VH-VL binders against a2bn08. Designs and how they scored, part 32

Target 1, 238 residues: a2bn08
Amino acid sequence: MAEARLQRLLRVYVLDTSALTDTRLRSLLGSGSLDEAVRRFAELIASVRIAYGVEVYMPPTVYEEARRFLLSNGVTVQSFEALAAWITIKPPTRHEIRIPASIVRDYVEEVRARLARGLRVAEEHVRRAFEAGGLYAAETASREARREKLGAIIRGLRERYREATRHGMLDSVEDLDAVLLALEVRGVLVSNDEGVRRFAEALGVISIDPPKFISVLQGLLRHSKTGGVAREEAHSTS
Key: E = the ipSAE of ESMFold2; O = the ipSAE of OpenDDE; V2 = 0.75 times the mean of E and O plus 0.25 times the DockQ between their complexes.

## First folded at step 7 (VH-VL; framework fv_emapalumab)

Design p1 (at its last look DockQ between E and O 0.83; V2 from the best seeds 0.00; counts 0 for: pae E 3.2 > 2)
Fold by ESMFold2, look of step 7:
Structure p1 (fold): chain C 238 residues (1-238), chain A 123 residues (1-123), chain B 111 residues (1-111)
Amino acid sequence: as target 1 above (238 residues)
Amino acid sequence: EVQLLESGGGLVQPGGSLRLSCAASGFTFSDYAMSWVRQAPGKGLEWVSAIKGSGGYKYYADSVKGRFTISRDNSKNTLYLQMNSLRAEDTAVYYCARHYTIEGVRDYYFDYWGQGTLVTVSS
Amino acid sequence: NFMLTQPHSVSESPGKTVTISCTRSSGDIASNYVQWYQQRPGSSPTTVIYEDNQRPSGVPDRFSGSIDSSSNSASLTISGLKTEDEADYYCQSYDYSDLVVFGGGTKLTVL
């Protein structure tokens, strides 16, 4: 029974957007372009479907996000459609899925901590602006120089605020849908996002990163191809 | 009075496994995030792992990721560290530490520490 | 990943003031809380400063903490140094991925 459960886990995967946008995809698939990488990814998924019945799922929200990204980054419609043909697009049944209240409580606490971090970033940048105002007054700087300095401080605030509040956080409905679908289908979530994976793991969903996913699929095919190659080699040598 | 008491340390061979426990008392255990922090003999402090009050949200240092598993049983007021694939460099005193979470916005201030339990990984 | 760098040791005479530095290698020291812990030989750590510059109840006001954004560092200052202050001192912070890091520690000797 443990073997049957493990075989199901090796057979069912759910992709979030990062599984298709991970910058390591091109090198892992031996490709010079993203379009070529997508085509090779499609072949990989198709091959494991045929050899082992591996199923790959994606929520519609993730599908649309991934499509927009890939088409905007040089992937042809034909290559994307070739990949999508092997992926089951299925919305999570959100109204049926239950999440333990204690997990939601911890998530809320994480949100509160990140809001506090953002406030601290804002307070520091207010201090910087106050100090810079004193320096520019003393130096008799031009009106344009003062406006440029303030603009730089505001851009720094925005960058640090985003880092403080969003990094490593499940913060999109698309990512949530991927986790919920993985929970529903009892599949392995494929993601490189630490916040998404942490939330998934809190719910008991197994997660792997995209490089590991590729490695697992390639490993499955090496077993199948080795068996087939041995059979073909015997028939081909006369 | 807040008390934290670690146990489960001992001598283990490289590649072996060991499970540490930390018994907590004097506070509502499930309201507090907890950490394991270790200190190799004669060396400094190294953070190992953290877990939020639910037991679902877990965090690991890179040096132990994939080998150690933090968990908690809130009905028993106990924090755990399952250590697998132990290496000589895991030899240390392991401390259980409580995160200060009053006010709900304090990050990684460890306000109470246990006495520690010694783990020795030696061939 | 980031590191917190402290001097290995510092020494000062009783009654003097000592400052222990803690320099952060990447990320913003001012945006993440810094704690300072005191550890006497054979004992577990205790907190002397939390949230950059706050003292827990029972810690003398001669202990103070500060942040210097320009050098990306924190400092622990102990004024009116007493022989009982002799200990190892660790700074500690974190990043936005919830990686928690201690400094290497500073042995304070009071001669």
Scores: ipSAE 0.430, ipTM 0.756, lowest interface PAE 3.2, mean pLDDT 87
Fold by OpenDDE, look of step 7:
Structure p1 (fold): chain C 238 residues (1-238), chain A 123 residues (1-123), chain B 111 residues (1-111)
Amino acid sequence: as target 1 above (238 residues)
Amino acid sequence: EVQLLESGGGLVQPGGSLRLSCAASGFTFSDYAMSWVRQAPGKGLEWVSAIKGSGGYKYYADSVKGRFTISRDNSKNTLYLQMNSLRAEDTAVYYCARHYTIEGVRDYYFDYWGQGTLVTVSS
Amino acid sequence: NFMLTQPHSVSESPGKTVTISCTRSSGDIASNYVQWYQQRPGSSPTTVIYEDNQRPSGVPDRFSGSIDSSSNSASLTISGLKTEDEADYYCQSYDYSDLVVFGGGTKLTVL
């Protein structure tokens, strides 16, 4: 009974962008290139759809982001279209979806905390710039050397600031759409972003990472082959 | 006065399950994030899990992810930790700790700690 | 993920000053606040420093915290050491994913 329930729950999946851009996908699908991986992924989704009625969804926003990313990284239009043919593109019905106020409150707190962290990073870099410029830069450094040093500090600031304010949280509308769609269709969200998965969990949405997703699909196909052979053997002995 | 009281610790076999509770009093429980922190015998402190005040956002250490579940009942002023698939390395005193709030931002500063409850995982 | 490294033990005589270091393995020590906890034998931890250098109410001014970005470390300094200060001390911070990290702890012995 528990297995049957689990089987019913695992028929509908929603993909975020990370589900298609995960660097582990190549190895999981036994491919040498991203293009080949996408083709193999398409075949896998096709197979499980036909065999088990598995449905895979993607919001339009995720679709566009994924398309842009994959095409810019050597995936052919043909390969991408092959994959897209087996994915249902559906926007979440945003105006009908209700989010508990408690979840909104938690999210606001998270955003505020991240903003505060960003400020601390900025302050630290100002301090560093001050210390670097005050002692050494005035008398002996060339204009070029100063410029380079400043550039390095600014680049560091940008990187650290972004990391402090965005890492590990729901930070895109595309990811939000994926979570909302999963909620709406009562599907399993496929994501490798911990922040997205945390938000999904808060809403009662089940999530798995891309490797687990691939494993589940491959597992389904392995079991279907064994069940068919057992049925054919049972009919041949009768 | 702020009080945190842990309970539910005991002896359990490897692979077993245990549920810890932390009863809170002396403050508005729902306004504070809470954490579980554990300490193995003769060892240091290790953060285990955290949950925001509203109970929606949960955080886990990698060492317990997939095995432990943090939750809270704000109507009962109680924090919980469901521990499944317990291992010998999970043996520790488990503390509940309150997060401090700074200017409306809940930070990972623990201002109050419970007395702890001992969990022993042994065959 | 990063680690916080503390000395295993430090010792000093009463009335003297002792410093306990906490070094972050990756990232900037100043990116996230550092806290310090005191744990006496058989007791729960208590906060002695929060937000790098702030003292909770009831903590003596003998306790102070500092950050050194050049060494990527935090320090707890205890001046006028007393017998009651004998305890384990832990530094704590967190990463960008809101995972809490404790140092390994330092045993302070008052001679």
Scores: ipSAE 0.355, ipTM 0.762, lowest interface PAE 1.8, mean pLDDT 89
ESMFold2 (binder alone), look of step 7: mean pLDDT 92; pTM 0.937

Design p2 (at its last look DockQ between E and O 0.64; V2 from the best seeds 0.00; counts 0 for: pae E 8.1 > 2)
Fold by ESMFold2, look of step 7:
Structure p2 (fold): chain C 238 residues (1-238), chain A 123 residues (1-123), chain B 111 residues (1-111)
Amino acid sequence: as target 1 above (238 residues)
Amino acid sequence: EVQLLESGGGLVQPGGSLRLSCAASGFTFSDYHMSWVRQAPGKGLEWVSAIRGSGGYTYYADSVKGRFTISRDNSKNTLYLQMNSLRAEDTAVYYCARHYTIEGVRDYYFDYWGQGTLVTVSS
Amino acid sequence: NFMLTQPHSVSESPGKTVTISCTRSSGDIASNYVQWYQQRPGSSPTTVIYEDNQRPSGVPDRFSGSIDSSSNSASLTISGLKTEDEADYYCQSYDYSDLVVFGGGTKLTVL
């Protein structure tokens, strides 16, 4: 099974949304705009597809999420469609995919633990609000001063709650679909999301971040000396 | 009676490797999360790594990430720590520790500890 | 990351009360449980307080734990001090990124 995984590492990839929206893509592709970065990414994927038959997959849910993000951030429809032409859009076959019950059980336990942590955060901020209410009642406080203090406490609660419950956890259907597709096709998952990668790796799915993905593809093209044309000529004349 | 018995410690040169084991008995091993905690000679306690009961989720301190691998074999009731690229600062007694389990509390409270096994990294 | 700071040592006479502090450098002490472990020379740690203020079975009620949110600290209090309480004591907590931290430890000497 090691040999098959090594072949898939070289040939089959599944992208989550972060693989197209990672803020480092502009610099990694030497681009001044996101639209230019998307065009260069399309060229890179096309070149490795032609030269090596590298397959790049994406679930429809991830496709729609990435499209909305990129078009909202100055990417032209033409640039996005050029990229999408080289990506295979395929839903995971959810009714056939098996996940070990122990992994599902661990995920449920993680959710419960995070809910409990969130409750502690809420209780702490209720105490802070109670203490602040006593202090501001003892002062000549304006309506604006009281409103500003309450606002600060609420903002603190929201930030700490989000950290306690959401940070580093798989929490979307789009991300789950990417993991399931990678499991199904035995491909490498491309994601910068800690929770997505942790869940995938618990299922035995190999994952890499988007900068590593770009580096791998660029390395393949440097080896081939201008892609498939150089590779094909070398092999045909051997 | 809950028992945790570590083994596999010894003397290793820098850059070397060791594999620690912790034999568990007296409880349903697969139901419990487990940790490794270390203590350098004459120093305090330092958490190293954790693994959930299924063996699926693992966690590491930054000081060991990429060098150490925690694992478990639930059929043998055994916890493991594979230590690679060892450094002088890894010299310590290594304890295995069981996480406490009650509803709503599955965080990092260690209710049972082994006797420890000494790892010495020196040239 | 965060740190838990304890005094390096404390001492007190038998029958007296001692308090060991544990101050958290960042993040709220009250957001995650604090545990206290006792370690006698040559022995493994044992729990004396879990979940801020709970005692495991077999730990005498003269051991107590508390949280002070205003100083961002936890405290272990040992009343009716006995010579057998002479040991190192560690506080321990964690954060939302699954980082587990022990305090530096406090050597309790019973004179």
Scores: ipSAE 0.016, ipTM 0.583, lowest interface PAE 8.1, mean pLDDT 85
Fold by OpenDDE, look of step 7:
Structure p2 (fold): chain C 238 residues (1-238), chain A 123 residues (1-123), chain B 111 residues (1-111)
Amino acid sequence: as target 1 above (238 residues)
Amino acid sequence: EVQLLESGGGLVQPGGSLRLSCAASGFTFSDYHMSWVRQAPGKGLEWVSAIRGSGGYTYYADSVKGRFTISRDNSKNTLYLQMNSLRAEDTAVYYCARHYTIEGVRDYYFDYWGQGTLVTVSS
Amino acid sequence: NFMLTQPHSVSESPGKTVTISCTRSSGDIASNYVQWYQQRPGSSPTTVIYEDNQRPSGVPDRFSGSIDSSSNSASLTISGLKTEDEADYYCQSYDYSDLVVFGGGTKLTVL
């Protein structure tokens, strides 16, 4: 009951990019394509806006990123615009928002740790390259085989390095803008990125994942239908 | 000498709540990340939660996420674990553990452990 | 997410050398440091190896750690085995989401 009450009190939401790109949204919205999912999502947001006054916000940076992603993945301009029509695009007032120094310190420490992890990944791949080169120094490996092996090592390095330094942390200005906007409007951040949500939590911003967000919106609409039927039945018996 | 002393363990019913404390001494508490690690009877070690020195960033195992809350009061040199919606599977000795700093990077290396406090969840 | 797998138990006679393995299920074992903890019966864990192969002060040089990338595993080696080495041993590492992972533990019996 307390959780349900808290959910009813939350009328303002801020979306990061992951809120629109979450692969689970298709299934939650009963859609066969991303385009259809976006259209259904637009309808859902429209419905809750009209019925309950729910407000959904997005920073301009997130908007552009989401637009680029969705259009490149088969979403039509019409479907995207349908969704955008129900989302308020607002930049956070960055120059007025204060971040506690303790949060900045923690973030700096996290960045340093990630850089160290990246270095370890690089060192390991240098070692692997060395060992591989020693094995191929046998006069019999073709120039092509060596090139292919080196290419594989470099690709592996890039992938692991990126994972080590960026995965699970706030690593984009778009995501930061989403958190800052949520803070400013006293809204709920919708994100499936644990690093972003952790940062938000540190600032006292409530966050939920996209599936929970969809569930909350759908739940709101279900309750409105039942309340209307109860009122109509009460009026018909009087 | 570095000391960590856990308290607050006991018997609780399923669905109940319990708050654990860890009193730290012998070092500058705020300069170190802290973790809770638990061990079910006759079982292995399981990491539960971590918190950074400042108290800003918190980390949770999937098994306790949404139910447990880690916090700290640096003015009292105390680490806390609020446990809600307790389950039988949460029965364990809970250890407080200090993270070690390596070359200015605080990492997930536990250099000191408390003696642990027993939490029993049973109907 | 990954798991660290250890043998359930190992046994050896005093004065001999024993090795305990810790295999990572996914990702590179060398991507994150591996630690080893000793837990004697009725006691709290203590660190015997950190950063793959480093010994804390007070830990005998009989204890050593190594990483094998080919098998994606870490190893704890105890030479000159003593009765006091009888304990449970746990390997530990972490993923890039800063989630700590322990191995299942290995019971070492000194015969």
Scores: ipSAE 0.080, ipTM 0.663, lowest interface PAE 2.8, mean pLDDT 89
ESMFold2 (binder alone), look of step 7: mean pLDDT 91; pTM 0.934

Design p3 (at its last look DockQ between E and O 0.58; V2 from the best seeds 0.00; counts 0 for: pae E 4.5 > 2)
Fold by OpenDDE, look of step 7:
Structure p3 (fold): chain C 238 residues (1-238), chain A 123 residues (1-123), chain B 111 residues (1-111)
Amino acid sequence: as target 1 above (238 residues)
Amino acid sequence: EVQLLESGGGLVQPGGSLRLSCAASGFTFSDYAMSWVRQAPGKGLEWVSAIKGSGGYTYYADSVKGRFTISRDNSKNTLYLQMNSLRAEDTAVYYCARHYSTEGYRDYYFDYWGQGTLVTVSS
Amino acid sequence: NFMLTQPHSVSESPGKTVTISCTRSSGDIADNYVQWYQQRPGSSPTTVIYEDNQRPSGVPDRFSGSIDSSSNSASLTISGLKTEDEADYYCQSYDYSDLVVFGGGTKLTVL
């Protein structure tokens, strides 16, 4: 409840890529398609900006990533532009932003740990491949069967390696830019990535997930309508 | 000798708050990540929260996220756990534990544990 | 997120060998190291195995750890069982988000 109260006071938000690509956004915005969701999101941001002066920011790197993703997933240029019209594109001033050395150290430790995990995944897959190859080295497996098996092992390795090394950590410059921008503008970071949010928190940046963000914006609009009706009713009875 | 001593446990009502402390000695405190692990009466071990040596990165179990805050004061060799909005299910002995990492792999295991402090949440 | 599942209890006579299993529900057991902790009644946990099969100083060589990828499980084996080995044993590992996961614990009774 205390966190919710603090969030109500904040009128500045910074979006990372996940804020626009979250699969829950469709349901939250009552849309049947991603295109419709984007349009509704644009309307929502417009409404809260006009009514409450809410500002929504995005780094250029996030903007480009989001644009690419949304357009490739059936969002029209018109819908995307409608959304972009209400988002301020601003790069963080990187050369002026200071990161405490303690945070850098912790991040380096995290990266090292993830690299080690990746290595273990690779070693395990080598072992599996070796064991599988020993069993199939029987003269009877077709070239095609061997190829397919190898392909499956490689695909598995890639997937597990990626998960082991990148899941739950700050792993992109786009996300970093979002955190830095949030820090600079003293805004609330909107992200569904726990690693990004952890990094933000370490820097003292408040973060919320996309569902909470939508809920906050919708809540603002609901309260404004009730306050206006109460004022009109008070004036009509006088 | 490495020593960890928990304090701050007690009886608290549901919705209340409590702050636990863990005093560390016998090692360079800031070089080690620390965790809180709890154990409900007659139940198993449950990890609660962790913090890296420098204090920048914190980790939380889903069961306590948003309610508990882990912190540390390296100048005082002390680990803290601020517990808010306490629930009956938070009743447990709370242990502080040191993370140790071996060469080559930086996953941590708990090499030293405190004696624990009892937190009872009851109306 | 995954769970580590242990048997609730195991029992064996002194001098015999006992094995406690720890099965991972999702992912590969080999993706992260598995540790084992011993907790005697009224005491704090102590590490008996770390990094799947390593023993801390002071832990008898009667204790050993292993990983079985085929069953997606880790095992703690105690040979030459002694009365002092009666305790609760917990396996522990990490998920991909660096969150700590404990098994449910196994009560070992020495008959």
Scores: ipSAE 0.457, ipTM 0.803, lowest interface PAE 1.6, mean pLDDT 90
Fold by ESMFold2, look of step 7:
Structure p3 (fold): chain C 238 residues (1-238), chain A 123 residues (1-123), chain B 111 residues (1-111)
Amino acid sequence: as target 1 above (238 residues)
Amino acid sequence: EVQLLESGGGLVQPGGSLRLSCAASGFTFSDYAMSWVRQAPGKGLEWVSAIKGSGGYTYYADSVKGRFTISRDNSKNTLYLQMNSLRAEDTAVYYCARHYSTEGYRDYYFDYWGQGTLVTVSS
Amino acid sequence: NFMLTQPHSVSESPGKTVTISCTRSSGDIADNYVQWYQQRPGSSPTTVIYEDNQRPSGVPDRFSGSIDSSSNSASLTISGLKTEDEADYYCQSYDYSDLVVFGGGTKLTVL
């Protein structure tokens, strides 16, 4: 019985947007363009699905996000549709999914911590502006110098605030849907986003990054070409 | 009142495994995030890993990621560190430390420390 | 990743004031709280300063902490130095990726 559960974990995958947009895809698929990488990814998924019955899922919200990104970055509609043909688009059944209250509590505490970090960044930049104001008083510095210094402080505040509040956090409904779907179908989540993977793993969902996913699929194809009785017995694992 | 007591240290060969335990008392254990911090003989402190109150969120130093697993059993008031693929540089006293704040505020202030348990990795 | 650099040792006479520095190699010292821990030989660490400049209850007010953005450093200041203050002192901070780092430690000798 443990073998059957392990077989499913090797056979069912859920992709988030990063699984299709990871910048390492071109190199890993030996491609000169993103469009070519998407076509090769489609061929890889198709081959493994045909040979082993591997299931690859994506929520509709993630599908639309990935489509917008890829088409905006030089991927043709034809290449994207070739990839999408091998992916099952399925919304998570949200009303039936249960999440432990303790995990939700920990997520809320993560949000609180990030709000506190953001306030600390803001307070530090107020101090910098006050100190700079004394240095750049009108009688000492030009109006242009004062405006440029203020602009630099504000840009720094915005950059540091985003880092303090957003890094490593699940903060989109698309990413949540990917996690919920992976939980529902008992599949492996494919993502390079630390916040998404952390939330998934807290719920007991196994996750891997996109390079590892590609490596697993390529490895499966190499083994399928060895043939013989191992091929026959392995068919039930796909 | 707050007490943390580590156990499970000992001598192990490189490549071996150990599981450390930290028994907690005097506070509502499940409300607090916990960390492991280690100190090699004659050296400074090094943070190893942290876990939130529920046990679902875990964090690791790069030096131990993939080899060590932090966990907790809130019904037993016990924190664990599973150490696999041990190396000579893992030799240290391992401390169990409690994070400040009943709500799991993550400023990494460690307000209570255990007495430590020695792990020696040597052939 | 970042490092926190402390002097290896400092010494001063009883009744005097000593300052232990903690310099951050990358990122801004002011963005993430700094803690200071005291460790006597054979003992577990204890906190003397948290959140840059706050003292836990029971820590005397001769211990103080500060941040200097211009040198990207934190400082622990101990005034009215007593022989019982002889210990190792560690600064500690973190970053937005939840990496926690301790300084290398400073041995304080009271002569």
Scores: ipSAE 0.302, ipTM 0.712, lowest interface PAE 4.5, mean pLDDT 87
ESMFold2 (binder alone), look of step 7: mean pLDDT 91; pTM 0.934

